# Designs tried in a protein design chat: VH-VL binders against COMM domain-containing protein 3 (commd3). Part 20

Target 1, 195 residues: COMM domain-containing protein 3 (commd3), of Dictyostelium discoideum (Social amoeba) (q54qk4)
Amino acid sequence: MNLSEDVLKGIETLSDEKLINDSVFKHIIDTCFLVILKKKTESDLFDNKAVSSVDTIALKQTFSAFIVFILESMKINYDQSSISDLLEEHKLSSSRIDFISNYFKEYRVAIRKHLSVTNFHFPHIIDVNWRLDLFMKSNAVEKLNTPVYLINLTTEQEENVKGKVQFAATLDQLQDLVFKLRDAQKQIERSSIKS
Short names: E, the ipSAE of ESMFold2; O, the ipSAE of OpenDDE; V2, 0.75 times the mean of E and O plus 0.25 times the DockQ between their complexes.

## First folded at step 14 (VH-VL; framework fv_olinvacimab)

Design B05 (from A01 with heavy chain Y103F; at its last look DockQ between E and O 0.30; V2 from the best seeds 0.00; counts 0 for: pae O 6.5 > 2)
Fold by ESMFold2, look of step 14:
Structure B05 (fold): chain C 195 residues (1-195), chain A 118 residues (1-118), chain B 107 residues (1-107)
Amino acid sequence: as target 1 above (195 residues)
Amino acid sequence: QMQLVQSGAEVKKPGASVKLSCKASGYTFTTYYMHWVRQAPGQRLEWMGEINPSKGRTNYNEKFKSRVTITVDKSASTAYMELSSLRSEDTAVYYCARWSFDFAFDIWGQGTLVTVSS
Amino acid sequence: NFMLTQPPSVSVSPGKTARITCRGDNIGSKSVHWYQQRPGQAPVLVMYYDSDRPSGIPERFSGSNSGNTATLTISGVEAGDEADYYCQVWDKSSRYVFGTGTKVTVL
């Protein structure tokens, strides 16, 4: 799995039970999976009583890192033993590993379908917007530790049928995506496959 | 061709122990949790426990936790389940099954009948 | 602990539709998997994540899940569909929970 040191540190933060108690932990995991599924937005991370006492920089770093972890585990087809072993290596407790495993049991197939739609429908991308979400918004810390790009693709599958694809990526993930898109560009025709 | 092949039928007396085996082939044994599920005559399937075959960590159904032990031999791609202090109620077919995040219990062994009688 | 209840049996004429229900409290919030077990054989996965069909399972098998009820539907029932059918979920407290089972008889 190709995870940067900053992403691995963000994942390991989920093991710090003094900083991230069980209520906060469960909220972070739930929000990560549901944001990927477009059932929640990033603002939902902060709309919870439990997180109001947690360091905002740590919260954002951990959230971003875990999204990357979910996406990369899907890319490489890790199953339960591989995911559990990686999380244990980064000091997560058995109960937290089991909680994360339950979310994969519930949502893995739904996430794969969402990723498959963006990769196998080949609609025209007619507009791209991005935002670098700077963790320097905290009054305590201004330096960028783990920048996250929030990517919005505006697509057109048919005339006047517009769509939006929204996802979050780190710089490393975005660079990998750009490289793969450039490599695939010559060999893929733009077309609509669904009615 | 993914396959789970289990050991043969066992006849035991009450109070004895039984150890069953489940040999995997056709896939990477250490990537997926292995499970044991039993079925008493005319009854539903009942989950007994699971093991991470890479590191050997187990979780057991509370009903069996004091009597069941699940282990693996990674080099043989084989899982084992030992059930101790057997009772007549333990007469059942015992299955091993692989859990996949993508496909649930997608591969099952053929089952091993354990008969407990005096 | 979490319970899954199925009717003990369903009788269906060849070519008709069998509907096998699986009831559980708020089961619609869980992913439901279905297994077919022919007499003397191991279970075989026939539906997973409510409505996804494994490779090799015919399209006449379909599934749904909402509220307190999940349903496996077999249209155009054939003699070879005669088997026991079990639903299954993951539950936080009970772990891997199987339904009570439904024997489908093709008359």
Scores: ipSAE 0.637, ipTM 0.848, lowest interface PAE 1.7, mean pLDDT 84
Fold by OpenDDE, look of step 14:
Structure B05 (fold): chain C 195 residues (1-195), chain A 118 residues (1-118), chain B 107 residues (1-107)
Amino acid sequence: as target 1 above (195 residues)
Amino acid sequence: QMQLVQSGAEVKKPGASVKLSCKASGYTFTTYYMHWVRQAPGQRLEWMGEINPSKGRTNYNEKFKSRVTITVDKSASTAYMELSSLRSEDTAVYYCARWSFDFAFDIWGQGTLVTVSS
Amino acid sequence: NFMLTQPPSVSVSPGKTARITCRGDNIGSKSVHWYQQRPGQAPVLVMYYDSDRPSGIPERFSGSNSGNTATLTISGVEAGDEADYYCQVWDKSSRYVFGTGTKVTVL
């Protein structure tokens, strides 16, 4: 699984029993899962007296990192052993690994179902339109005075929350993008809930 | 192809210990958690404990935690369950079962009858 | 402790539909798995994650889970379907929990 260094660092932070005591640890883990399941909000992370002993920035970073870890793990349907191995690699104790593992056992399916219908980080593309522009100057296009396609993406993050993304691309760039998207689609299919 | 083969029936006296074996074949032994589940006559299935064969990490049913020990021999692709301080109530068929997060308990051993009697 | 309750028995005529319920507090928020156990045999997984069917299990078997009740449905019941059926969940407090079991009798 490909996790950023920041995420991995956040996971490792969870191994620091001095910084993150057991009470705080459990609270972080619980809150992360429940936030993903929309049962709690991020603000709930601070509704525990135990967290007052932890630096706020560190806490937030750790929280965010672990959220990403959970989501990515579930996205690829990471098995229990792999999850445990990763956590062990990042120096978590057996006790803490078991605790986290239990949450995965309980919420795995629910999270995956959620992921199938929602996007936590990126808006969904709901519409695509494009036009050929023969005169467009864009910093996004390396070639000057080349016809480019102006691509407009309509995105949706939440219900009735729409955004637009516009960018210019050459035909070659567009083709490359399409290939990458198709590849991504295949990867998603391989990681489907009913894999 | 994939199967779990358990050791034979056991007859024990109260207070004794029993150690059962479960040999896995047809799949990568260390990739899946191995569980032990028992069933007393006419009773429901009862989970006893689990082990990660790769790491040897175990979790037990609190009911049995003080008496049960689950181990593995990775080289032999075999899981073991030892139950001590046997009681008559421990008379049951004991199953090993593979757990998959994709398919739950998808492979079961044939079961081992343990009879505890004076 | 988390508990799963099943009816002790369900009787059904051949060709008819059997419904086996599994009740638990907010069981709909959990993943329910089902096992078939014929007399003298080990359990066999017949349904996992509420409604997914393992390979080899007939389409006659289906599952649902909502609220406080999960249901295993066997349509077109055959003599070979006579068995004990157990639901199962994972719970953070009780870990792996099996239902009380339901004996399905084909009349």
Scores: ipSAE 0.018, ipTM 0.584, lowest interface PAE 6.5, mean pLDDT 87
ESMFold2 (binder alone), look of step 14: mean pLDDT 95; pTM 0.961

Design B06 (from A01 with light chain S31N; at its last look DockQ between E and O 0.34; V2 from the best seeds 0.00; counts 0 for: pae O 5.1 > 2)
Fold by ESMFold2, look of step 15:
Structure B06 (fold): chain C 195 residues (1-195), chain A 118 residues (1-118), chain B 107 residues (1-107)
Amino acid sequence: as target 1 above (195 residues)
Amino acid sequence: QMQLVQSGAEVKKPGASVKLSCKASGYTFTTYYMHWVRQAPGQRLEWMGEINPSKGRTNYNEKFKSRVTITVDKSASTAYMELSSLRSEDTAVYYCARWSFDYAFDIWGQGTLVTVSS
Amino acid sequence: NFMLTQPPSVSVSPGKTARITCRGDNIGSKNVHWYQQRPGQAPVLVMYYDSDRPSGIPERFSGSNSGNTATLTISGVEAGDEADYYCQVWDKSSRYVFGTGTKVTVL
C-alpha cells in the first residue's frame, strides 16, 4: 500500500485510546464511511458531543487520513487480514481493528459501486490550446530564461457544466505528463478487461 | 483454481478431541480470514470461529469458546480446528470457508464428517 | 441476538418461480447473502449483498431486501435447483448468522 507520512500518522492517532476514546473513535469511523457514500458531510464530524474533547486539527487530520486509507485499501483490493495487519502495525487494538473490519463488511461493496458511478462523472477534456512563452526568473543574484508552454484545457462534466484548466509546463514536464497519462490509460484498460 | 481441501471423516468417542485440517490453494492464504462452520444432521449452518491466518488472531462463537481452537500453518497454507471434550451433539459436518469483504463466504471446503459415538 | 427465519419448504413446478423468504428484524439494513446446498454437498454462494450474483450463477436467480424480509427468487426453476437454501448476514452482536433453511422441492 502507498500511504504518505501524514496518512500513516493520522492512522496511528486512532490508536491513542487516551486521546481518542471509544465514542470518538466510533464516530470518526462511521463518519468516514458515510462521507464517502455522500450520506454525511464533513460538518457531521463536528456535530457530536463526543468529539468536543479532541483538538480540532488532530480530528480533521485523522478523519482525512482514514478516508484516504479506506479508498487506497479498496484500490489495491486489501481484504480483512491485510487491513487488520496494517492497523496492528500502527498500534490499533484488536477491538478497534474488529470495529473497522465490521464497517468494511457493511459498506465496502456500496462504496465500490459508488466509485464506479462517480468515475463516469469526471470532467472530460474536449479541447486543448497551447503557446510557448519565455519566463524570466528575477532575483538578487541570478536570472534564468525558461521556455514554458501555457496549456489550456477545456473540460465538460455535464451539459452546461464547462471548465478550464490552465497550467504552465516546460518541455520536460510535458513529456513526463504524457508518459504518465499513457501509463494511466494502460492501467485503466488492463483493469477493465480483467473485469 | 481456488480450493479448500479438508481432512477425512473422523469417528471419536465422547470426551475425546478432534483436529481437522483445511488446505488452501489457488489464492494468497494470508489475505483472507478463514472460518469454521458446522452443520449437525438436519440443522442449519452454525458459525464456530475465525482466524487471521497472517497473525493468528482468532474470534470464536461464545457457544464453543471454551472447547475450540483454530490455528494455521502459514508455510503449508493450512488451517486447523480442534474441538475438545466431544459430545454426541458434536456429530456434524464441519466446513472451512473463506470470507471475502467483496464476496462473503465465496469458497467452502468439501466438509468433514465427525461422528461422536460410544 | 439477531435471528433469521425461513419457511421450512417451498414446492414449485418446473419452469415456475420459487420465492424463498428470510425474515429478520430490520434485515433491510443488513447485507444478505444466500447459499445453495445440494444433498451431501457443501454450500455454494448464489447471491451476495442482497442482489449481486456470483460468476456462474444464472440470471434467473435474483434477490431483494427491504424492511423485515429478504427474498431469493428463482425463475424458470429447473430440477438442478432442488436444494436447501440458507440466508446469512453479518451482525455486530451475533456475528455470522445463518437462516433456518428452506428446502426447495421441484415437483
Scores: ipSAE 0.734, ipTM 0.887, lowest interface PAE 1.2, mean pLDDT 86
Fold by OpenDDE, look of step 14:
Structure B06 (fold): chain C 195 residues (1-195), chain A 118 residues (1-118), chain B 107 residues (1-107)
Amino acid sequence: as target 1 above (195 residues)
Amino acid sequence: QMQLVQSGAEVKKPGASVKLSCKASGYTFTTYYMHWVRQAPGQRLEWMGEINPSKGRTNYNEKFKSRVTITVDKSASTAYMELSSLRSEDTAVYYCARWSFDYAFDIWGQGTLVTVSS
Amino acid sequence: NFMLTQPPSVSVSPGKTARITCRGDNIGSKNVHWYQQRPGQAPVLVMYYDSDRPSGIPERFSGSNSGNTATLTISGVEAGDEADYYCQVWDKSSRYVFGTGTKVTVL
């Protein structure tokens, strides 16, 4: 699994028993899972008096990191042993690994189902518009004086929250992109949520 | 194709120890937790413990924690279960079983009968 | 300790429908798995996560789970369906818990 260094650092923070005592640890883990399942909000992270002993920034970073870890793990349907191994590699104790594993056992199906209908990281592409531009130079295109396609993506993160992404691409670049997307799709299908 | 093959039947006296083996084939041994489940005659299935074959980390049923030891030999794709201080009540068929997030206990060994009698 | 309770036995005529219940407190909030065990054989997974059927298991087998009761339903029962059936859940405290088992007899 490909996790960013920041995420991995956050996971490793969970191994620091001095910084994050058992009470705080359990609370973080519990809150992460329940936030993903929309049973709690991020603000609930601070409802436990035990967290007052932890630096707020560190706490938030750790929380966010672990959320990403959970989501990515579920996205690729990471197996129990792999999850445990990753956590062990980041110096979590057996006790804490077991605790986390238990939450995965309990909430895996619910989280995966949720992921199937909700995007936590990226806006959805809801519209694509493109045009051929014969004259405009784009810094995104390496080839000069070559016709380029201007691609406009309309994205949606939440209801009525729309964004736009614009980029230029040559035909070759576009074909390459399509190929990569198709490949990615196939990979996703291999890891698809079983009904 | 995917299968678990267990060692043969055992006859033990009270107070003795027994060590059973479970050889996995047809899948990546270290990817799935291995479990031991027993069944006394006419009784329900009873979970004994689990092991992460990759790292050797174990969890046990509290009922057996003081007497059971689960280990693995990764090179042989084999899991072991040792039960000490045997009692007559330990007479049962012992199963190894693979557990998956996706399929629960989807592969079972054929079972090993352990008879404890004086 | 979390407990699962099943009826000791269910009798059914060939071609009819057998329903095997598994009761537990708020079991509907858990994922229930089912195993078939024929005499002298190891258990076989026949249903997982309440209603998912493993490959090779006939469509005659279906599962549901709500409230305090999970149910394994076997439609068009055949002689080969005669077996013990066990429900199973994972619990934070009790870990892997099996039901008391139900003997299905095909009359």
Scores: ipSAE 0.357, ipTM 0.721, lowest interface PAE 1.9, mean pLDDT 88
ESMFold2, look of step 14: ipSAE 0.689; ipTM 0.875
ESMFold2 (binder alone), look of step 14: mean pLDDT 95; pTM 0.961
ESMFold2 (binder alone), look of step 15: mean pLDDT 95; pTM 0.961
OpenDDE, look of step 15: ipSAE 0.031; ipTM 0.633
ESMFold2, look of step 19: ipSAE 0.677; ipTM 0.864
ESMFold2 (binder alone), look of step 19: mean pLDDT 95; pTM 0.961
OpenDDE, look of step 19: ipSAE 0.023; ipTM 0.612

## First folded at step 15 (VH-VL; framework fv_olinvacimab)

Design C01 (from B01 with light chain S31N; at its last look DockQ between E and O 0.33; V2 from the best seeds 0.00; counts 0 for: pae O 6.4 > 2)
Fold by OpenDDE, look of step 15:
Structure C01 (fold): chain C 195 residues (1-195), chain A 118 residues (1-118), chain B 107 residues (1-107)
Amino acid sequence: as target 1 above (195 residues)
Amino acid sequence: QMQLVQSGAEVKKPGASVKLSCKASGYTFTTYYMHWVRQAPGQRLEWMGEINPSKGRTNYNEKFKSRVTITVDKSASTAYMELSSLRSEDTAVYYCARWSFDTAFDIWGQGTLVTVSS
Amino acid sequence: NFMLTQPPSVSVSPGKTARITCRGDNIGSKNVHWYQQRPGQAPVLVMYYDSDRPSGIPERFSGSNSGNTATLTISGVEAGDEADYYCQVWDKSSRYVFGTGTKVTVL
């Protein structure tokens, strides 16, 4: 299966048990499948207190990556062994592979049915607004004030349905995002030329 | 022809162990999960556990987890199921069955009768 | 624990239609498979993923699944259809779950 490096990296992030503890891991996986099935929304990803320990951007990236992985896997009707092999290749533990595999067992047909009738795509970004702000993160031990950019993305779905995505990012994070977007653009251009 | 061939009937005493075999042929052994399912006389099918032959990963029914071990010999395309601390209630026909996301339990062994009696 | 409930028996005359139900909470959201087990034989897959027929299974076998009930339908029942039938699903808590089984008798 031809997945982008960013998607693969996101999958690999799921292997980091220190960054993504078991509770967070299970929540991410559960949420991804249910979001695809339109039973939950992306916002539900943040409903679990356990995710508070994870960087928001990292969490969203991982979430998005895994969504793509699920959709691509189902699009090509990836078999059980191939899914497991891919996950193992990206260093997920046996327990986590098993957990993911179980979700595929449960939702595979449902997802494929959805794919047959629904076009799963990310909304187009049509506008970007941002402002510099101070983000204060408070925990039991430390208060951290870091200047951050508050980013508001205006998105458009099919049929002129507009949405908004808001997130905070440091300058470095934003630069990283821009880099990734440019890279993605290049990859798309290359793919278009080969087709 | 794709098939699973199981070992012969077993008679055991309570407290003993039994190890059954299931030899696969006609397909790539490592491509499908191998499961064990048992059926006591007049009872419904009961799932015991599964193994990924390629990776050796196993999952067990909690009911049997402490007593059951599923293994494979890839070179022989054979799966094994060992059940320890046998009880009279373990008297049943034991089936191996291959499984995949695409096919469910599409191929079954012929079954092995295990009788546990004093 | 997730449970699947089937009627213990269904009687049908030759040439008529037999319907075997499998009930479970929100079973319509699950993948249901069906197995035929003739006396003294191993189970045989006769329906998978609610309505797909394996190769070799006649078209008179059909399946549906919605709400809390999955149904295996056998039209034009023949003597050879006399068997026990089991529905099966995967559940995140109970893993592979089989129904209680239905004995189909051809009168």
Scores: ipSAE 0.019, ipTM 0.599, lowest interface PAE 6.4, mean pLDDT 87
Fold by ESMFold2, look of step 15:
Structure C01 (fold): chain C 195 residues (1-195), chain A 118 residues (1-118), chain B 107 residues (1-107)
Amino acid sequence: as target 1 above (195 residues)
Amino acid sequence: QMQLVQSGAEVKKPGASVKLSCKASGYTFTTYYMHWVRQAPGQRLEWMGEINPSKGRTNYNEKFKSRVTITVDKSASTAYMELSSLRSEDTAVYYCARWSFDTAFDIWGQGTLVTVSS
Amino acid sequence: NFMLTQPPSVSVSPGKTARITCRGDNIGSKNVHWYQQRPGQAPVLVMYYDSDRPSGIPERFSGSNSGNTATLTISGVEAGDEADYYCQVWDKSSRYVFGTGTKVTVL
């Protein structure tokens, strides 16, 4: 599986049982799967008192990384051993790996069916806003001075069906995203010239 | 065709151990968890345990945890189940089965009859 | 512990419909899988995730799951459908739980 370094770091944060206790961990996993199924929104990540003890930047980065992980594992058709091995390689405990495996047993087929239907009706982006924010404290680092961009995409799938996509990125993560989008654009241009 | 081929029938005395094998072919052995499930005569199927064949990590049904050991030989694409301190109640057909997140127990071995009699 | 119960037997005439029930407390919140086992043979997956049919299983097999009951339905029953049928769920505490089994007799 090819995951960016930032995604892998976000996944590895789930292994830090001092920063992310079991209650927070279970909430993150549950929210990731249910957001993909559109049974929760990304704001539900913060509607739990257990997460108030966790650095907001780390929480959002881990949440975003794990969603990417779920979706990528489905694209490449990873099954339980492959998923378990990757999570163990990034220091997750056996109990946390088992918990994640349980969610795949419960929701993987439902997500695959949902994504098949959603491919017909991709939401289009109608608005983008962002805010630079600075968080001065993290449990992993006593002082965090790295700026973080909080990005909100407003989407519209149908005339009156609106949604929001919210994620956080450091400057480095945002630059990587921009680089990848530009590279994808160049590949489209090359294909058009060849055709 | 994906296939699980199990070792032959066993007859054992109470107190002995038995070690059964399950050879996989036609799929990547180390991608899916392998399971052992038994069925006593006239009874339902009963899950015994599972193994990640890539790393060897196991989870067992609490009922069997003290007596069951599941292992693999990756180079032979073969899983093993050893059951110790056999009792007459352990007389059953023992199956290996592959679990997939997408298709549940979609591949089963042919079964191995273990008879425990004094 | 999570438990699944099935009727011990169901008799059906050829060409008619067999309905095999699997009862569990709020089983509708779980994913139900079904296995066919002919005498002396290994189980064969015939339905997974309530209503999905594996490749090679005819369309006359269908499944449903709601409330406290999951049902495997075999329409146009043939003699070759005579077998034991087991439902199965995964449960967080009980792990892989199989039903008590239903013997389907044709005629």
Scores: ipSAE 0.710, ipTM 0.879, lowest interface PAE 1.3, mean pLDDT 86
ESMFold2 (binder alone), look of step 15: mean pLDDT 95; pTM 0.962

